# VHH binders against Imidazoleglycerol-phosphate dehydratase (hisB): the designs that were tried, part 3

Target 1, 187 residues: Imidazoleglycerol-phosphate dehydratase (hisB), of Pyrobaculum calidifontis (a3msg0)
Amino acid sequence: MSYRRETRETLVVVELVPGAVAQVETPIPFLTHMVETFLFYAGLGGRVYAEEKRRLDDGHHVIEDVAIALGRALDQLIGDRSAVARYGWAAVPMDDAFALAAVDLGGRPYWVVKAKLPNVAIGGYPLPMFPHWVRSLASEARATIHIYARGRDPHHKVEAAHKALGLALRAAVSPASGVQSTKGVLK

## First folded at step 5 (VHH; framework vhh_7sr4_2)

Design v14 (from s09 with D50R)
Fold by ESMFold2-Fast, scan of step 5:
Structure v14 (fold): chain B 187 residues (1-187), chain A 123 residues (1-123)
Amino acid sequence: as target 1 above (187 residues)
Amino acid sequence: EVKLVESGGGLVQPGGSLRLSCAASGFTFSSYEMGWYRQTPGKQRDLVARISSGGSTKYGDSVKGRFTISRDNTKNTVYLQMNSLKPEDTAVYYCATYEIEYTSESGYTYDYWGQGTQVTVSS
């Protein structure tokens, strides 16, 4: 499944392929790393490409637009929401950091992010933009996402959060827990 | 957890100098903005100086040109060099840092403070 978003500020192209290797290219190194991390732990690959036409901010538009495009591509990939497990969660440690993520793919967009972050940019990514990234992803994927992260190192906190979110999503998109087909008489 | 420990306060005469140090632990110091604030008797805490992760600085109007904030990321320490001290600089000086927590409804700033160190400029 694929999605293309173009505005005056950015161009974003997303193609998600389950089980494939992810090729991620954005102008923000830490965003590239976090999206790669999220997709890897979600069991998703394919392509995520983003470029800035002009930089009027500290990456606000491209960070948000990548989340929007990813969310739209996820919505398309999920398809029939009755066919997936729907709920998923994961708890992920990363040295000093700990993150908990829970996802409901029930079609209701909502988000909760509880993470204390310094007002700093890591690899060109202003960390205060992480909650906004989650908001945009949740809204466009039509999912309820809860993330709780704690730790001493902000890099570890944000990275653990992306790993947890990926694992939670992977569980949520797995086939519905019942038997999809049985050995029996069919028409 | 975030822990800040100030040192270097004391009694000094008008026109003198003093250097405050703040030893930080419990977080990746190099990624945080650090600041010095002071509380004069009967007043609320006011900004003295701030230094970003990248080294850019901001000073309160009353101390510009007299005080210098600096940081040493290898020692997890922020400093305040105070020159040309005046009786009006008498206060408890606090080292601080902060984090921002965002929720679905709003953002909150969480301030972390040291215990404070007394600076008294005599006469």
Scores: ipSAE 0.278, ipTM 0.650, lowest interface PAE 3.2, mean pLDDT 89

Design w01 (from s09 with Y98W)
Fold by ESMFold2-Fast, scan of step 5:
Structure w01 (fold): chain B 187 residues (1-187), chain A 123 residues (1-123)
Amino acid sequence: as target 1 above (187 residues)
Amino acid sequence: EVKLVESGGGLVQPGGSLRLSCAASGFTFSSYEMGWYRQTPGKQRDLVADISSGGSTKYGDSVKGRFTISRDNTKNTVYLQMNSLKPEDTAVYYCATWEIEYTSESGYTYDYWGQGTQVTVSS
């Protein structure tokens, strides 16, 4: 599935192909690697391209817009929500860090990120933008996403979180037999 | 566990100098903002100076031009060089670092504090 988002600040193009290799290109090195990591563990490939049209503003526009475009592409990929497992979770260690992610693809846009992060940029990515990235992804994918990460190294915390989110999503989009909603109605 | 240990406080005469040190452990020091705050009995803690992971600094109005904050990432230490000390600089000085935790409803800043070191400026 594919999605194109263009604003005054950015251009983002996403095409998701299950089982393919991901080609990710953004102006923010850490964002590029985190998106690559997320997609790899999610079992998704294809293309993610982003560019900035204006002077760099801490990267918040492109970080957010990449999450929005990914979320929209995921929503298209999921399609019939009664046909997927819906729920997924994963726990991922990375040296000193540990991340837990859980997702519900039931059509409810909600997010929770419990990760203590310093106000620092890694590879051009201001770490306080990570919770906002999750929020945008959850909102556009119409998913409930919970992420918990702990550790001493903020790079490891954020990377472990992307791995956990990828694995959780991979489980949640797996084919399902019968309806998973206890209410009998999916959004 | 985040641990901050201040040292270098003491008694000094007006116009004198002191250098405070804060030894940090339990976190990736180079990635965190560090700050110095001070507290006089019965009052809240006031910002003295802070330094970003990249080395950008901010100072409280009362200490600008007299105090200098710096960091040594190889030693996991932040410093406060205090020059031209005045009696009104008398306080307990605290080293701090912080993290932001987000939820769907709000973001919360979590401050981590050292035990403090007393600075007294008098004859």
Scores: ipSAE 0.015, ipTM 0.446, lowest interface PAE 6.9, mean pLDDT 87

Design w02 (from s09 with Y98F)
Fold by ESMFold2-Fast, scan of step 5:
Structure w02 (fold): chain B 187 residues (1-187), chain A 123 residues (1-123)
Amino acid sequence: as target 1 above (187 residues)
Amino acid sequence: EVKLVESGGGLVQPGGSLRLSCAASGFTFSSYEMGWYRQTPGKQRDLVADISSGGSTKYGDSVKGRFTISRDNTKNTVYLQMNSLKPEDTAVYYCATFEIEYTSESGYTYDYWGQGTQVTVSS
């Protein structure tokens, strides 16, 4: 599935292909790395392209717009939510860091990110933007996402979180194996 | 556990110099913004200088041109070189770094401060 988002500030194009290699290009090195990581562990490839039409901030618009476009493309890829497992989770260590992610693809957009992050930028990515990235992804993918991360190294915390999120999503999008909802209704 | 230990404070005459050091441990120092703050009795702590993980610096208006902040990531230490000291620079100087914990509803700032080092500028 493919999605194109164009605003006055950015252009983002996302095409997701299960099992393919991901080609990610953004103006923010750490964002590129994190999106590559997320997609690899999610078992998704294809293309993610982002550019800034004008520099208005420290990457706020492009970081959020990539999450929005990625979430929208995921929503399109998932399609019929009765056909997927719906729930997924993963716990991922990365040296000193440990991240836990849980996902519900039931059509309810909600997010929780509990991580201590310094107010610094890594590879052009202001770390306070990570919770906002998750919020935008959850909203557009119509998913409930919970992420908890601990560690000393903020790079490892955020990277472990993206690995955990990818693995959790991979489990959640796998083919349905039985009961989807005790109510018999998906949102 | 984040630990910040300041040293280098003391008594100097107006026009003198001091170099403060802050030894940091318990976190990945090179990834964190580090700052120096000062406090006089009855007032809130004011920013003296800060330095980003990449080395970008910012100074309070009253110290700009006289003080220099620097860091040594190999030693996990941040420094404040204070030149042309004035009586008005008399204060307790604190080393600090900050983290924010996020939830869907709010963010909570976690402040990490050293114990402070006294700088007294008098004749």
Scores: ipSAE 0.015, ipTM 0.356, lowest interface PAE 6.7, mean pLDDT 86

Design w03 (from s09 with Y98T)
Fold by ESMFold2-Fast, scan of step 5:
Structure w03 (fold): chain B 187 residues (1-187), chain A 123 residues (1-123)
Amino acid sequence: as target 1 above (187 residues)
Amino acid sequence: EVKLVESGGGLVQPGGSLRLSCAASGFTFSSYEMGWYRQTPGKQRDLVADISSGGSTKYGDSVKGRFTISRDNTKNTVYLQMNSLKPEDTAVYYCATTEIEYTSESGYTYDYWGQGTQVTVSS
């Protein structure tokens, strides 16, 4: 599914294709890495492109706008929510770090992020923007997302969180389980 | 759990120099912003200097040009080189790092402080 978002500050283009290779390009290296990680573990590929129109920006607009565009594209990709499993969760270790993510694609936007993050930037990504990224994604995807992350290394914490979120989403979008009988017999 | 241990304080005469060290453990030091703050009895803690994970520095107005903050990521240590010391630099010096804890209801800033090291500038 394809979505284009253009503002005075940014341009973001997202095209999601299940099972494809992801091509991610943003002006923020760690954001690029985290989006690649999320999509890979979600089983999604395609294209994510983002650019900044103003060099005065410290990256917060592009981080948020990428999350908004991804969420909108996910909402479009999911389509009929009665046809998917709806719920998914995953627990992911990454050395010292551990992340737990749980997702409900029931159409209710909500988010919970529990993590201690230093007020620093990794690869141009201010880590305090991570909860905001989750908020925007949850809001636009019409999903409830819970993330818990612990660990000593903030890079590992945030990366484990993106892996867990990807795996949780992959489970949640899988086809609804059930017995389907042709010719009128259900056992 | 974040642990910070300062050392290097002492008594020095006006115009002298001291080098403070702060040994950090319990977190991935290279990824954290580190700062030095100072406090005199009955007053709030004031920023002396900050250093980012990438090495960018900020200084309080009263110490610019006299103090230099630096870090050694292989030793998990942040330093404060203090030159041209003045009696008004007398204080307990603390190293610090900050985390923000997010929940759906709010974000809370957590400041982690060492025990402090006393610097006294007098003749």
Scores: ipSAE 0.032, ipTM 0.446, lowest interface PAE 4.8, mean pLDDT 87

Design w04 (from s09 with Y98R)
Fold by ESMFold2-Fast, scan of step 5:
Structure w04 (fold): chain B 187 residues (1-187), chain A 123 residues (1-123)
Amino acid sequence: as target 1 above (187 residues)
Amino acid sequence: EVKLVESGGGLVQPGGSLRLSCAASGFTFSSYEMGWYRQTPGKQRDLVADISSGGSTKYGDSVKGRFTISRDNTKNTVYLQMNSLKPEDTAVYYCATREIEYTSESGYTYDYWGQGTQVTVSS
């Protein structure tokens, strides 16, 4: 599914295709790498394009807008929430780092991120923006996302978190089993 | 576990020089901002100097032009070169680095401190 978001600060276009190779282009190298990583482990490809029309901050708008557009595209891709597994989780090591992610696609937007991160930018990505990125993704995908990350290397912590989130999402979007569902409807 | 160990303090006469060193371990040093702070009894810790992961520096007003902060990422060490020392520079000098702990939408600054090294500038 595709989604286009344009503001005075940014333009973001997301087209998600399950099983395809992802083509990601953003003005922030580490954001590009993290989105590529997330999509690869989620089993999603297609196109993610972002550009800055204005440079009024340290990447805050483009990082947030990419998460918003990606979340909206995911919401469209998921479609009928009764047709997917709904729950997914993954634990991912990356050298010194370890991340745990859990996802509920039940239509409730909520997020929890527990991680210690330095106030530093890696590849143009201020690490304090990572929890905000998760918040925006969760809100627009209408998902509950929990991420816990630990480690000594902040690059590894954030990268492990994106891998874990991707794997958790992949599990959550898998087709629902053929057994009878409990009475009720999802959002 | 973040560990910071300062060295190089001592007693000097006014106008003298000292170089402080801080050996860091337990984290990817090159990715962290490093700072030097000082404290006199009964006062808050004041910023002396800081250096970003990219090498940009910032100094406290009272030391600007006299002190120089630098880092060696291959040795995981941050330095403070102190020149033209004054009696007012007498303090315990602390090496520091910072993290932000996130819990949901809340971020809390967490400071890591060394044990400190005493600098005394005689009258």
Scores: ipSAE 0.170, ipTM 0.570, lowest interface PAE 3.4, mean pLDDT 89

Design w05 (from s09 with I100V)
Fold by ESMFold2-Fast, scan of step 5:
Formats: sequence, structure tokens, C-alpha cells
Structure w05 (fold): chain B 187 residues (1-187), chain A 123 residues (1-123)
Amino acid sequence: as target 1 above (187 residues)
Amino acid sequence: EVKLVESGGGLVQPGGSLRLSCAASGFTFSSYEMGWYRQTPGKQRDLVADISSGGSTKYGDSVKGRFTISRDNTKNTVYLQMNSLKPEDTAVYYCATYEVEYTSESGYTYDYWGQGTQVTVSS
């Protein structure tokens, strides 16, 4: 349902509601945009709020802590993993960019991000932090996540990757094909 | 896909000035860090100057105060203004940018280089 994470560096509150509109507030504009994009394509809404308690780094802690809190909220939302489809994937184009994401909600955390990214910050988000964001999300959601992205425009590459991940997660959390119980994760 | 073309090199007398230009294509220039490097025969390439997507600059100790790096995102061009040139500035100057590829365990840097432009400081 909801998850609250507070450390010396940040405060993050996440409440995920399937089918709702997402309200995302973080101190990093591109992180806000990417989280909104991920949630929209995942079919999830609710609230994601993050704040920095001190300005010590270039957003490293808040980027990581948002991923951790999202992952924990997803783990809680999924609940009974035998009740979901488990596997999902999506291929998403965005102009020059192309991203492929695949997700396994089997309870085993693992991650792969294969993308060429410049060492730059877009909207306050250092792009080298994107693989770390995926790592933290995968670890806390207890999921295996593979992302492959290519393209000329790094903004399009990262955005396509978040869209693909969202769509892959949406497929993976859908109800299992056969009804093995009268209660599902989304009931 | 990434293409960098340098120009502006040449022969100049000690104390003179040159302005190098690097025309970039095949990528979203405004989002990339751009740098100038130089190489003398028998030595490795050394960083001369670097400029971030946001305009922050860094310089090698030997050129600080004499050289200025700048960029024009509307023209997809990075510049190196070289003042008070010395014989030891003689080198081939390269424009460069880079990307990092990440895997689950490692990151690898892919450098993109222009063909280079010769700068000779001599009387």
C-alpha cells in the first residue's frame, strides 16, 4: 500500500494505487519526470514524494532512496507472487532511441542495464545514476530486471527505458492466466 | 554516427593566437561533455580543456589562463581560443566526447575523437 523511508539524507513517501493518476514530487526535475513516466506506463498512480534533508551530493541519495522506496512499495503491492503473471517485457521506440525491458517477479533480485550514457546531468539527474536506480528498484522489488537501450539522444534513451520498464512491469503484475485462488494481488 | 571535425590549426609565431573549432554531428550535442586534447609525437594524449553540457570548464595546468574553451549549442560547435602560444604548445589537437556503457558489474567508456588539427608554434 504505502511505504515511508527516512534517512539522514532524505525522506521518501510512496503510495501506489493501480489505475490512479500519479502525483510525483522530487527535488530533481528529470527524476520526477522519469518516475511519472515509469508509473504511468506501469498502470500505477498514487503519490511519490521525496525531499533532501541536506545538500551533500549531486542527488545520489535521493535518486537511490526513491528507487528503494518504490521497490518496497511494489513488493508490498505484488503480495502473493503466485497470483501474478510474473514475466513481462516491452520494446519501446522514442524517435532515434529504442529500449527493451524484461522483468521477472520471481522474488530473486538481479539487474542488467546495458546502455551507453554520457557523463552529464539532465534536469539535475546525473545519467550514470540510472543503472543505480534500476539496481535499487530491482533489489527492493525482489525482481530480475534487464534493460537494453540504444540511440543518439540520451534523454530519449533514458525515457524510452522508463517507458519499457513500466510496460514490462504492467504485464508482469497482471493476474495469473489460471485462477489458482479466489483472491489476487489486485483484489 | 558521432562525427567531430576540427579546424583552425596552423603555423603561428610564439606569443600569437589561434582559435580552434570542432563541428559536431550525429548526436544531441547540447547534452554531451566536450573536450580538447593534444598529442605530441611519442607521447599520449593530454587533456587541454573540458566543458560540461551546463558550461562548467576545466583546464590542464599548462594552459590555464592562456586557453579558453567555449561551446555554441545552436551551432553544435565547441571552440578553443589559444592565446600567448609557446613552442611547447605544438601538437595535434583533438576534439572529443564520450559515453559510458553500463552492465550489471562494470562501466566502459567509449571515446569519440575527431581527425585532429595540427598546431605549430615556431618562428
Scores: ipSAE 0.016, ipTM 0.373, lowest interface PAE 6.7, mean pLDDT 86

Design w07 (from s09 with I100F)
Fold by ESMFold2-Fast, scan of step 5:
Structure w07 (fold): chain B 187 residues (1-187), chain A 123 residues (1-123)
Amino acid sequence: as target 1 above (187 residues)
Amino acid sequence: EVKLVESGGGLVQPGGSLRLSCAASGFTFSSYEMGWYRQTPGKQRDLVADISSGGSTKYGDSVKGRFTISRDNTKNTVYLQMNSLKPEDTAVYYCATYEFEYTSESGYTYDYWGQGTQVTVSS
């Protein structure tokens, strides 16, 4: 599944392939690392490419647009919502940090992020943008996403959250129990 | 109204020491995590040190072993003791505390920063 998003500020291309290795390229190092982490733990690969046409902000547009494009590609990949497990969750420790993520692929966009985040940037990523990234992903994937994270190190906190979200999504997209893909067999 | 006021900055020679103070008001100080951050022109703010409500501390790699963060809940003040100062430590130092809870109805961080105090290390 592929999706292309182009605005006056950014160009984002996403191609998701289950089980493949992800090739992620964005102008924001920490965003690149977090998207790679999310996809790896989600069991998804393929390509994520983002570029800025001109920087007028501190990366807000590209961070948001990457989330939008990922969400749209996920919506396409999920397809028939009755064919997936729908629910997934994971709890992930990372040294001092702990994150819990829960996902419902029921077609209802909703999001909750509870974390204490300082107004600083890590590798070009303003941390207050992380909840915005989750909001855009949830909205476009038509999913309910809850993330709760605790810890002292904001890098560990945000990274643990991406790992937890990836694992939760992996569980949620797995085939529904008892559902079989058939062409309609002859009796 | 949350207010953080830094003090103790100044000019010092390499190898010298300074003690920064941050006076906090308008919130239940003892329940909040407190941190020190620094910023040089053209760069993002970097974590220097933080301290939990229970007194646990964490330091940025460049200051470990040289700086010590502490708090006095009786005075609603957090401190940064800076020893063995280097020219690279020259920056504006900010006191901060933060809290965030984000829902579909709201998207804002609730972080609080002081105005900053300048530390200059030169001969």
Scores: ipSAE 0.012, ipTM 0.239, lowest interface PAE 8.8, mean pLDDT 84

Design w08 (from s09 with I100W)
Fold by ESMFold2-Fast, scan of step 5:
Structure w08 (fold): chain B 187 residues (1-187), chain A 123 residues (1-123)
Amino acid sequence: as target 1 above (187 residues)
Amino acid sequence: EVKLVESGGGLVQPGGSLRLSCAASGFTFSSYEMGWYRQTPGKQRDLVADISSGGSTKYGDSVKGRFTISRDNTKNTVYLQMNSLKPEDTAVYYCATYEWEYTSESGYTYDYWGQGTQVTVSS
């Protein structure tokens, strides 16, 4: 599924293809890396392209707009929410860091991000923007997303969080099982 | 509600020692990161030391080797042992805990702070 978002500040194009390799191009190196990581662990590929039309801020617009476009593309990809597993979670370690993510694709936009992040930029990405990125993604994907991340290295914390979110989403979008009982009887 | 109460500050001579305590209530203490910050007039609060729920510690460069942070989860208390005090350590010391939570209702980040305790190092 594909989505195009154009504003006065940015242009973002997202094309999501399950099982494909992701081609991600954004003006923010760490955002590019994090989106690639998220998609890889989510089992999604295709294209994510973003550009800035104006230099207005430290990437705040493009970071939010990429999350919005990804969320919209995910909403389209999910389609019939009764046809997917709906719930997913993952716990991911990355050296000193540990992240837990849980996702509910039930159509309710909600988000919780518990992470101690310094006010510093990594690869052009102001880390305080990470909770805003999750907020926009959850809102547009119509998903409930919970992320908890701990660690000393902020790069590892944010990367572990994207891996966990990807794995959680991968589980949540899996086709719904035909087995409605733990005894293995199809309804 | 989160409440942090510092104690142990005072006036001390250079080279002396003080032990600060912070009594915490209103949250699951053992699950939270705890930190000590200090502030001199007209400046922002600077990190002195922090300690994770698992006991890992981090120190500000100016206090490494002189200060030790520790916690007692059974008493819901975090401590700062301050040795070899210098006049430059004079500040108000604050106990803090952190939470960065964004929700659909608020989209907020908050740090909880105690009232502060004055440490004065003077000859």
Scores: ipSAE 0.000, ipTM 0.169, lowest interface PAE 11.8, mean pLDDT 84

Design w09 (from s09 with I100T)
Fold by ESMFold2-Fast, scan of step 5:
Structure w09 (fold): chain B 187 residues (1-187), chain A 123 residues (1-123)
Amino acid sequence: as target 1 above (187 residues)
Amino acid sequence: EVKLVESGGGLVQPGGSLRLSCAASGFTFSSYEMGWYRQTPGKQRDLVADISSGGSTKYGDSVKGRFTISRDNTKNTVYLQMNSLKPEDTAVYYCATYETEYTSESGYTYDYWGQGTQVTVSS
């Protein structure tokens, strides 16, 4: 599925195709790398394109807008929530780093990111924006997302988190023979 | 475990110089913002200087032009070169770094502090 978001500050176009190769282009190198990583481990490809019309901050708008567009495209891709497994989780090591992610595609937007992050930018990406990226993704995908990550290297920590989130989402969107909710109805 | 150890403090006459060092361990030093703070008895800690992973610096108004912060990522050390010292610079100097943990739109900042090093400017 596809989604286009245009504001005064950015233009973002997302088209998600299961099993395809992802082509990601953003003005922030580390954001490009993290989105590529997330999609690869989620088993999703297609296109993610983002551009800045003007820069009013240190990348906050484009990071947030990419997450919003991805989340909306995911919501469209999921479609009938009774047809998916709904729940997924993964634990991913990356050298010194360890990340745990859990996802519930039950239609309730909620997020938790427990990762101690330094106030620095890697490849143009201010690391404090990672929790905000998860928040926007969870909100627009109508998903509950929990991420816990630890490690000494913040690059490894954030990358492991994206791998874990991708794998968790891949499990959550897998086909199911019935509703995986004790309520019997997905929101 | 984040560990910061300051050294280089001491007694110096007004107009003198001192170089403080902070040895860091337990984290990827090159990726963290590092700062120097100072505290006098009965007062809160004040920012003296900070340096980003990329080398950008910021100084407190009272020390600007006299103090220089720098870092050596190969030695995991941050320095504070103090010139033209004044009696008002007498304080315990602390090395610091921080991390932020986020949960459900709430942020919790974890400050990591060294034990401090005393600087006394007196004749």
Scores: ipSAE 0.012, ipTM 0.315, lowest interface PAE 8.6, mean pLDDT 86

Design w10 (from s09 with Y102W)
Fold by ESMFold2-Fast, scan of step 5:
Structure w10 (fold): chain B 187 residues (1-187), chain A 123 residues (1-123)
Amino acid sequence: as target 1 above (187 residues)
Amino acid sequence: EVKLVESGGGLVQPGGSLRLSCAASGFTFSSYEMGWYRQTPGKQRDLVADISSGGSTKYGDSVKGRFTISRDNTKNTVYLQMNSLKPEDTAVYYCATYEIEWTSESGYTYDYWGQGTQVTVSS
């Protein structure tokens, strides 16, 4: 639900509210857009705020710390893992790009990201940091996350991946057995 | 052996224009995506423009409407027409190409880069 992370390098504040509009502010434009996209498709809003205390040219600390704080907030929001569907996946096209994401909220942190990304930056976001962002999110949310993305445009590829991850998470956090948990459902 | 050679860089006044060229050899040029990237001192390379084998184009937000990427498959050359140049466009410009097929790797490295050409827009 709510998490604050402060280090020598950054300050990150996350408050997640299901169904609300997301207010996202980070010093990296593409990171801001991707976090907003992820939250929108996940059905989550609230606030994500990040600032850089020290001048860092590569943005590595902010990108990683935002993922850590989001993961911790998600872990708190999910709560009782036996009460959620646990598994979710989505396939998302975006023009030339296609991304597949699958999530398991079973409490095991693991990640797989298969996307051929160039060593360039978009809107201040070094694309090689995207797998690291997923790693930190998966680790702190205690989730297994698989992402596979294909496309010509790396911008579309990364954006499609965030949409797919959002939709997959949305499915995974839905109530177990639709309307009732396994405690009350006879199979 | 893939080789990319950029040319056309130089000094230009604000509001001026330059046309960059990238001569490619050592691969089936017409089948590959081509891109232009730029790098300022102390920063990572940033996407300027990309063109697919079929001619579809993409541009970075800061250059959209001012720069135009094109290709000539008969000459194995990709071009970047830069109009309304600003001091902030000062950078080394690189030509690049890469694989786009599904792979088993978490690939975040480029396959092929040129040596770069300097563009300097005076104060």
Scores: ipSAE 0.005, ipTM 0.257, lowest interface PAE 10.2, mean pLDDT 84

Design w11 (from s09 with Y102F)
Fold by ESMFold2-Fast, scan of step 5:
Structure w11 (fold): chain B 187 residues (1-187), chain A 123 residues (1-123)
Amino acid sequence: as target 1 above (187 residues)
Amino acid sequence: EVKLVESGGGLVQPGGSLRLSCAASGFTFSSYEMGWYRQTPGKQRDLVADISSGGSTKYGDSVKGRFTISRDNTKNTVYLQMNSLKPEDTAVYYCATYEIEFTSESGYTYDYWGQGTQVTVSS
């Protein structure tokens, strides 16, 4: 499954393949690392490619456009939402940091990111863009995403959040295994 | 817990110089933006200077060319070198850092402030 997004400012191409190794290329080192981390923990591989045609905003557009393209590719990959588990969550520690993510693939786009982030850039990634990245992903994947992260090291906080989100998504896209019966007890 | 402790304030004559220091603890200092603000009685705090984790600086228009902000990540300290001081520079100077928290409805900024250090420029 593949998706291509081209604007006046960026070009993004995403191909998602379950169980494959991800090849991620973006002009922002920390974005590349975070997308690789997210996909690895989500059990997804394939290709994510992004380039800037013009740099007008210190990377803000490419960060958002990568999230949009990933979300659209995820929406296509998920397909029939009645066939997946729909709900997933994960809690991930990373040294001083702790992140909790919860996902609902019910078709309702919504997002909440509760993380105290300094107004700095790591590897070309302005940390205030992380909540916006989650918003774009949630909107295009038609998912409700909640992320809570704590810690002293902002690198660890954001990385733990991407690991938690990946694991939560992996659970949510697993095949629907709920059995409902009349006149019976299920465990 | 974030703790900021300012020092170096005092009384100086017009045209003089002072260097303020801010000792930081309780967070990963090298990853945070640090700033200096000042406040006169009855007015809101004004940005004097800020410095990013990477060393990029910004200054308020009234102090540009006279003040220099710097940081020492090894000592967890931010400095403000104040030259060519004027009577209108008289204020309490505060060291600050901040964090931003987001929800679907809004973003919340958590400002962390030191206790302040008085700078008085008078003959």
Scores: ipSAE 0.012, ipTM 0.317, lowest interface PAE 8.4, mean pLDDT 85

